# Ledger of designs, part 40: VHH binders against Putative methanesulfonate monooxygenase ferredoxin reductase subunit (msmD)

Target 1, 366 residues: Putative methanesulfonate monooxygenase ferredoxin reductase subunit (msmD), of Methylosulfonomonas methylovora (q9x406)
Amino acid sequence: MTSLARADDLAAAPLARENCAVSVETKSGVFGFDCAPGETLLYAGLRHGLTLPHECATGTCGTCRARVMTGEVDVAWEEAPGAARFKRDKGDVLLCQTRAVGDCVLRVPAEVAAKPARHQIPAYRTGLMENIRRLTGDVISFEVALSAPMDFDAGQFVVVEAPGLEGARAYSMVNFTRSADRIELVVKRKPSGGFGDWLFGATAEGAKVKVFGPLGRATFHADEHKNLLMIAGGSGIAGMMSILASAAEADHFRTRKGYLFFGVRTLADGFYLQEFAQRVVEAQGNLEVTLALSHEDPAGADHPDHPGVKLASGMVHEVAGRAMAGRYDDLIAYVAGPPPMVDGALRTLITQGGLSPSAIRYDKFG
Short names: E, the ipSAE of ESMFold2; O, the ipSAE of OpenDDE; V2, 0.75 times the mean of E and O plus 0.25 times the DockQ between their complexes.

## First folded at step 21 (VHH; framework vhh_7aqx_2)

Design v5 (from y4 with E28D E31D; at its last look DockQ between E and O 0.90; V2 from the best seeds 0.00; counts 0 for: loop humanness VH .161 < .165)
Fold by ESMFold2, look of step 21:
Structure v5 (fold): chain B 366 residues (1-366), chain A 123 residues (1-123)
Amino acid sequence: as target 1 above (366 residues)
Amino acid sequence: QVQLQESGGGLVQAGGSLRLSCTTSGFDFSDYAFSWFRQAPGEEREFVGAISYSGGSTDYRDSVKGRFTISRDNAKNTFYLQMNSLKTEDTAVYYCAASYYDYKWLPRQYDYWGQGTQVTVSS
């Protein structure tokens, strides 16, 4: 878990008292930025406009790997899943889990740019937790009223840190609006999910949270004029809701096709089904939505309570692969969910579907 | 300095075979998964096949499955692409690439690249 600022982290390890100068040696050049006390190297670089490599931004995926070349750093989460195979004695670190102790130099094995076009520079905000609603027995929707407006593209996410909880967690925006005063997020409660448990508690409504973002490059832009393929598992569906909202605002489906595949275990695990059914009607035959059930055989091909939502049996990436055969013309794919689902979808789209790499955008959540 | 160097490319008649090699240096070979990509004129670089860091898992683009075989030799810091039953559509520049531990399917997910070797299949 990435910590945005916690008293326990500050007390547990030595941290810089002043800003540190950080230099990153990348495939496209050397870039410098200041890292504030207690701030992770990833977030410091991102808020300075650098396109440092990341996917989850919270320690699980490993994409933000770097090597410390000089200087001393502090690693906030030694057991982070993304660092499981790192050679710590060689200076391997996750940028999202690492803070500067003094000035340092890191090697980042990636192309990095400064402030490229259409790049939204992430910022820290605070917000108030509001409108907490249970969507299912284990899925909660909530809003954050932001301390300052945020521009974001559909498909982007934020990192949220709740008071008294270790670590920050990534959540894709469900809503879409420009200069947003509020964002809507969704959480599926998990057995060891502290944030989900906190949301079910009596003190979450009205609580102050810390927010960093917007983050993510798996974004929808109506001016690209492409057919859409959306493949989602778990809370990865949140970004697809934002994409559908943006597409509706642009009247995108008047002339373009959309295909959404939402993977859940059983029929009872589905959510947002009313919204999907409404979007299908609004699209006048140009949007297809399929709920893929990995642990249940549906009784029929259509959802019994939500006309226009189709049902299929199987893992979501396999359901999508079968349904989309021969239908990839002029298309961009958006994939979001747990790493195994995303990897399965990427494999299907590339090895079987033959999509161009530039036509695939994805977010991995761990 | 990390280096990947392809060899074994050339001109071959349709139905023939070639074996590509990628020799590596500057990193611990056993920590990396490896992939072959290819690029025909006017096309994006496309996935051909990959092998896991342990050698226990492979994957291939459907159009080459059964004709191409990827392997690795940790003792020689080298991995290979055996290409059989070559077709004119296999004509491309072939690139080797390395990613930390797990192979991936998109070029932007790879850490290091070779310079490429030309494979030309004539009829």
Scores: ipSAE 0.713, ipTM 0.916, lowest interface PAE 1.3, mean pLDDT 88
Fold by OpenDDE, look of step 21:
Structure v5 (fold): chain B 366 residues (1-366), chain A 123 residues (1-123)
Amino acid sequence: as target 1 above (366 residues)
Amino acid sequence: QVQLQESGGGLVQAGGSLRLSCTTSGFDFSDYAFSWFRQAPGEEREFVGAISYSGGSTDYRDSVKGRFTISRDNAKNTFYLQMNSLKTEDTAVYYCAASYYDYKWLPRQYDYWGQGTQVTVSS
């Protein structure tokens, strides 16, 4: 009767009982901020106004890489995809997945400012989930009634923590309004995605959530007076919807052109098609919307049920590359979606399109 | 201290060749992908090409494909940009850059940069 040795409960390193002082060494100098118990280093720094590098802020993209120089930290998600190649023995961590256990010194290999130049400083809010609806078989939209109004720029996102679910999730705002009491978000269900599954359950409606934001720098500004190229995959379309809304409000397409490419697998996976059609009409010919089908060949050049929405076969970045050949003048490109798609799009825009780096804005969502 | 230092720049006639070198120190060379960027007067810094951390893959902007080649020597902590069939439009300050494991497409995505070396192609 061989006594199965009880797997020693690796006692989770005790969370700090009080605020920890964090020092961050950057290319721009040294900055300091306090980190609350259980708070991630990234969020703590961001809410203090530091422009710490990040994209997804949820452990996937790897952009918030730092090295712990001194002090003790706790990593909330050891298997985070963004840290897959990190040398942990050297103190490499994701700021978005790391909590301070004591005072610590970090090194971030990036330029950092003490305050954002244009964007709002992100803050914590609470919210109530409302109006959960299915857009497709695997895509859900929902609203969050916020405890306090939030100002944000079109293209930004928030991080949401749901009760009983481990981890934070990043979602781009679909809507655009000043001093928003409500935000609309979109989630794509993943096979192992706890949040997606939870949303499909009966308990999500009316649930209280924690919200942190606004985040992200892939933002639209009408005063830039540029044509818009938007390349989106999956839930990445959310931010583009916000941009379109903001652009419409600003009457942007009266004088500028827009090109939206939305990548999906099949025709049936398309959503917001009615909204696209409406935006196309409103833009009076200055907005083109193309649904790129990666796993299906369209029967025709136009969506059969939504006039004004074009169809194309291929990966969205390839479709965009072909369609935009010679059309990159006075343009800002927005790219949002899964990391591989984003990288493909960036490659296309840089190597083929010849866009200036400053004209490219992107979000990577895992 | 992390350092990247470019060398090999200079004046060359159109149709000529140059080989740029970037010598690195202060980090594990094998863990990084490397890229070359260039900046012409009045222009933004633009991607020229890159090599993966393993050296197994390279990528280039279209305008330099077939003319430029990037390679790396892990034993020397150095990577290179071989530039053949140079054109006047290739005139720029060339920068070497390092990114953790994967090469990137945008300058802001890179961790470390060299100071740059001037390449001038005369007609």
Scores: ipSAE 0.784, ipTM 0.900, lowest interface PAE 0.7, mean pLDDT 92
ESMFold2 (binder alone), look of step 21: mean pLDDT 86; pTM 0.872

Design v6 (from y4 with K104R Y110F; at its last look DockQ between E and O 0.01; V2 from the best seeds 0.00; counts 0 for: pae O 7.0 > 2, placed apart)
Fold by ESMFold2, look of step 21:
Structure v6 (fold): chain B 366 residues (1-366), chain A 123 residues (1-123)
Amino acid sequence: as target 1 above (366 residues)
Amino acid sequence: QVQLQESGGGLVQAGGSLRLSCTTSGFEFSEYAFSWFRQAPGEEREFVGAISYSGGSTDYRDSVKGRFTISRDNAKNTFYLQMNSLKTEDTAVYYCAASYYDYRWLPRQFDYWGQGTQVTVSS
């Protein structure tokens, strides 16, 4: 099936016996990488430049599904939501929740490439929590001062592990800069959200965290020369901030249109509104921003305190669908938020908007 | 090991009907959601309609809503597309696709695909 050169590459052994040789059999060939003790198979493969399937990278979505063919593995989170329907006796695992015990072979039912062009290869870093700020009663922003600079594309995220908390959490970068020595992240407190609770408690400032990234394929590239549609709910707005920053750097809206729909429950739940208003001014009529209010009917069409930010009543995907009727020409759509919002937006864009599948990029969270 | 096989395609005059079948093997049919996609020459593979793994929820692209009906028969491990009032713009290769999760919309969300069956609608 695969070339003999591929098989020989997989036979390479590390200097230390604690590393394990992992082989993945994919729809596009066989690839090998070393997995360190305690490291998940997903992160090991990603840091070797393989485009292993994933979305959340944290156990909730299931996209990193694989099957163990030979060898022994350790599954860190047996009850991960993404594994809820797995046939455990068949060797099904989530790559993001699985560590090698010895050399192993897995089957990955996906196309996988090695180090494709424009691929930002993820790496481990540590960082210091800094500049923690409350944006609303349940939304907090913070910065991480990274142990080494990180290159990332607008729309990407990192996985963060806090001290004393089990599991990693995915957060999209709010900022955009090349060779970043700091990243800005935002979190919305949710029931049973340990990291969010930790941030709203004492002593998070100055804490050391582990960061893995950049991750994510829902990225903005100004050289594609497309109109932009951005649909976000909750902290999914973070990636849109990064996209707007990158677009501003490229002067993208001089010749292209942008449409941002941000879904919140009420006016009081909106954040980044001053930043959005400034971006609208800078775009000189080529960027429209709408705050969609699911639990409030606004008194007027414009935000009272942030001129240039429009208001609408409804779920964000429905607001976007109504506003975008007849306006889908030559655009890329970016969708980020909780799974029900993302599904509603995808349904609207596909069934009503008629967008090509390749014109839609999305991230699910929570 | 996993197989999806479309059947029922062919040539039909505008206004006519066809019923496509997608017979499956190599996985537990009742655990999977299914969608039909179609591809005309020079176009991307596009969503046509979907049915959840329970059969309780369906979705269709607007251009086929009311004309096409999706169903599943767990006893036969078969997924169907009934196409009525066919139009020349329905001409395409039709693919069935299966997803372990209840995905519906984008080709890259699906685990398994059939080989496709040609539907040609003449005027």
Scores: ipSAE 0.335, ipTM 0.759, lowest interface PAE 4.5, mean pLDDT 86
Fold by OpenDDE, look of step 21:
Structure v6 (fold): chain B 366 residues (1-366), chain A 123 residues (1-123)
Amino acid sequence: as target 1 above (366 residues)
Amino acid sequence: QVQLQESGGGLVQAGGSLRLSCTTSGFEFSEYAFSWFRQAPGEEREFVGAISYSGGSTDYRDSVKGRFTISRDNAKNTFYLQMNSLKTEDTAVYYCAASYYDYRWLPRQFDYWGQGTQVTVSS
């Protein structure tokens, strides 16, 4: 009998009791929106359609920097990595970690539009955790049954708030479907615990979570008619799976080429291998998938259990750099994974591949 | 604007009954779990009971089990606390609260609170 959690010790932080009016001064003009009690300024602005600058939306990247000009705010995570270089004395805050206590005026040093040009406006949804499964020793996949269907572009992510866990976490959708009532997400367990540990617990299945999204700009669009280069590490593969699914739906590889490089430590750390094999077959020779092993040497050039998946030794960005030599024509590159991997990949693509930064779309995941 | 408003409080004799209502607006009612709290003079606010967002589960403090019942009406954006067999010890200001998370997993996090309604049980 899972003891129903009793709310006996309510240390309710005094949050605003009412919606707060927020004014945002940007390079493009002044915008206004309401912020609900407990809501972060970023999410409030985004759900109203403002194209506020952000990447991770979870306190790490620092992209959603703003200055509080007037009003009272509460910072949920004072030690957020994204705020490490901020001048707090000047009122600098992360929008994704800041809640309005009263009406406030913010300055955002970026171009901002009142509505996204291409992407869906993000919204809150309820999610139920379902079908939690282990993919590897430290990687878990799970589904979230959404309270309302969500349209999203392949490559986007959602922010999930889970019970008993502090902070929001960003996860890329693995699947792709129109009006999705379910999304698949993947999480890598970290030694420090947290969300990963919770997922391994008996209480995660059936748990209600808060979902906000879709978010992110590293998206795939078939109408761009470009070759695809995908470089992923760890949980960064999630977005790539979505891109592959979308590409398959659009029959993209009938006329375009795809190159996927997935970085893992050892062969045993590989996952979604069957899916890769299937995608390769479906693409009729126009999709190449390579599993890059950083801590093991493969016995052969092909995966022993999954024909069509190639094996290589080395860091994924290095493997990609070698394999893609001379093949950087008319392509968009997608990069997702740990920050060091992403940085390495970006360097490789720009310096060795000669790609324009505009041709590279990336997400940094912890 | 998010609003939670308690009603139905008042003076009642010991052994009597009251039904408190919490009417809500400004958020999707069906997505939230709801709880009742009470605070007696000089005491800390204490948990009384809760109902899940689906309405399929309820929980109560031991001292009110069998006497108090929580229910919800999604069509009216209202949830209730039926209080039977009231005791003098039940005298308090009663507060309603809403949580996006199910109370079973996040007992300490509430998104919204009402202003409270006075319940006085006389001997």
Scores: ipSAE 0.017, ipTM 0.289, lowest interface PAE 7.0, mean pLDDT 87
ESMFold2 (binder alone), look of step 21: mean pLDDT 83; pTM 0.836

## First folded at step 22 (VHH; framework vhh_7aqx_2)

Design s1 (from v5 with A98T; at its last fold request DockQ between E and O 0.78; V2 from the best seeds 0.78)
Fold by OpenDDE, fold request of step 23:
Structure s1 (fold): chain B 366 residues (1-366), chain A 123 residues (1-123)
Amino acid sequence: as target 1 above (366 residues)
Amino acid sequence: QVQLQESGGGLVQAGGSLRLSCTTSGFDFSDYAFSWFRQAPGEEREFVGAISYSGGSTDYRDSVKGRFTISRDNAKNTFYLQMNSLKTEDTAVYYCATSYYDYKWLPRQYDYWGQGTQVTVSS
């Protein structure tokens, strides 16, 4: 009798009995929205169409910082890394970790619009976990069959909540399709367990999950007609795969160039290598893919098993910086991965590459 | 209310020096990193340099490295941009910005901004 995890187990116990009225004071003005019991303030605002600041939406990056001005709130994850330096006595909270207990007013030190200019408004869906497969020793790919089709831009991510696991996890879509019934996601397993360990468990396949999205602003648009620089580390490669898929669909590399740098520790830690090789061929010389090895020296300049994939030694942002010297013209840079990697890349692109801020899009996942 | 106010801008000849100041109020100065950005006509606002909340680390755009220096005075809630060996290419409106604890490199990562001060370097 496979105990069907009750759908009720997916929702954190509601702290409020009814919807709460939330007001956010922003640089652009004051906005109001309702927050459901147990819902985080960030997700509530986002589903109403507000462009609240966020990156990871899961307590790590700190981008959704706000200050509680009035009212009672509850913080779901007090030890969230993004809040590590917060002075709690001042009312500082992460919107993505904060739930309304009653009507409340928060200050958000950001520009906010009532609706997104281009992106879809995120929504709640349910999904079924399917096709869980190991890509490497510590990387897992899985699919989610969605309860309703989802439109998203390449480079966006969703938040997934699994039964019996506390907290939400952010994962970028690997695939790209209009009105997607299924999304492909990738996760790097951490030693501390959690979602990664659960994926290897007997209960993960076929499990019902809660999905919220699409989220994120590091998106690809073919109509911008720019060259693409992609710098990824670990699971950050997921969004880049989606971008490549979208670019291929748009025949983007017929007239534009792409540069992908994927950072891994060793050669054995590489994944999606066959997909890279295929994309390189499809791009007819206009896409370059480099696997950057941070903890191993490659034996040669090319991957031994995957033609078209280059190898380099070093941190991915450094490898990219060296390779892209003098080639930063007419491009948009996409950066995704662990926070230190992303910061390194941003630094390189800004201080050395001289890219304009509008030419840089990034997601931090850790 | 959070306030940042730049001062010290003006007209200077190439090879000359200027010192910009940013005076702040309305927040805990010691908990924030500070950065300078600049915007030339027709260009986007770009990162010039930053200093950590502790003052222990700084970072600069390569084009200004060795010429510009950022410092902070916690007692005065003020931080500075010393600009030496100025070039015509340094002509821009200079903006002061602050971020919580860590400095960043993109404008959208900063919480508060000043109104800017004009720096013009003549040949």
Scores: ipSAE 0.828, ipTM 0.946, lowest interface PAE 0.5, mean pLDDT 91
Fold by ESMFold2, fold request of step 25:
Structure s1 (fold): chain B 366 residues (1-366), chain A 123 residues (1-123)
Amino acid sequence: as target 1 above (366 residues)
Amino acid sequence: QVQLQESGGGLVQAGGSLRLSCTTSGFDFSDYAFSWFRQAPGEEREFVGAISYSGGSTDYRDSVKGRFTISRDNAKNTFYLQMNSLKTEDTAVYYCATSYYDYKWLPRQYDYWGQGTQVTVSS
């Protein structure tokens, strides 16, 4: 069978009803869109070109919080971490976890634009899981062969829904290419983690998945002509790979400096280090890469197997803060990783570093 | 409608003190964290300090730490900024802002804002 013949087999729909008209009252106007049966309010609005607030898009962070003003909705994940403090009778919902039951109106406490210039409108695609490989004992890379090409900016992510697993997972693209017919993603396997465990199962290779994207605001654009600060933990490093690939295409480091801080627990937990070492060589002194070790004191300042990769002891945001003191001139910071790391980095950059808020872009992954 | 209103600004000599208040309405005050920001002419709004929704933790910009104290009074739906040992570089419009979630340092992470109150510190 052709790769496209399996797209129909991924359909798992709730009992269907008609599309619902959704209206969102925002700080910058009132916008309307149709929400399909079973579709979340967030994804429906995003695919209509609205810049609805979100970070994780999967229920963890709370950024997509809204309030139902009229109409009835269905909440798919009542215990989502981003909703942990919600009082049910107040109408608070997470747009990414909520479906319309009928026509409804929500209040969104954010500025929202419709189809702004250069905005990449996310769309649903299906894809085939391919090339599943272990990078370390607990880090897995994989590719998705997409049902339709996708344009994305470096630093963006997609949401992936695997068959038989509840919930979507957000993964930043590792690769960078225009009109991509495939994307490369990376997962850090968690204890008792469903998606990571599924990736090692006999059915993952060749499986059909649903993909929604591109998503994310922490994007690199070489035409901004800025120095780069990149702070990443866990699988958040994936977007930095994409940023470095885009920067290399633009020969960005001919005239600009870059600083990458990658937080891992121990030296053995590092990955992509060969790729980073190559980027350091290509940048001819204008890119510095530091592996920050939170649970190990390195024997020396340089990685023993990857010349050009520096080592430091500490949490990545603390390592970055010490190293970057007095070096924040004319830069944009890209921060990606688990919420505590991102929060620590934002705090460091603002309270100690004094960076302009407009110079900070970030993604939090749960 | 959600409203935040700062008060207590004014002219003060260097070394002096000033207490700002932010009164709020139109939302469940006890569910929200809040922050003070300030903006000098020609600058972006900058973080001054924040207090968690529970009141259990605070955070401050390094340049004001030890001189400024942020607090909240849930019974009066009011946030405060006590400013001591004021310096001329503290001159700015001061804004209060709220977020449903803790751990926010960027203006765009905040849901609602006041209109600001001017603080001027004279030499």
Scores: ipSAE 0.748, ipTM 0.913, lowest interface PAE 1.3, mean pLDDT 88
ESMFold2, look of step 22: ipSAE 0.683; ipTM 0.908
ESMFold2 (binder alone), look of step 22: mean pLDDT 85; pTM 0.860
OpenDDE, look of step 22: ipSAE 0.823; ipTM 0.929
ESMFold2, fold request of step 23: ipSAE 0.710, 0.694, 0.728; ipTM 0.901, 0.910, 0.908
ESMFold2 (binder alone), fold request of step 23: mean pLDDT 83, 84, 83; pTM 0.845, 0.847, 0.843
OpenDDE, fold request of step 23: ipSAE 0.821, 0.818; ipTM 0.940, 0.946
ESMFold2, fold request of step 25: ipSAE 0.732, 0.734; ipTM 0.906, 0.912
ESMFold2 (binder alone), fold request of step 25: mean pLDDT 84, 84, 84; pTM 0.850, 0.848, 0.846
OpenDDE, fold request of step 25: ipSAE 0.812, 0.818, 0.811; ipTM 0.940, 0.943, 0.941

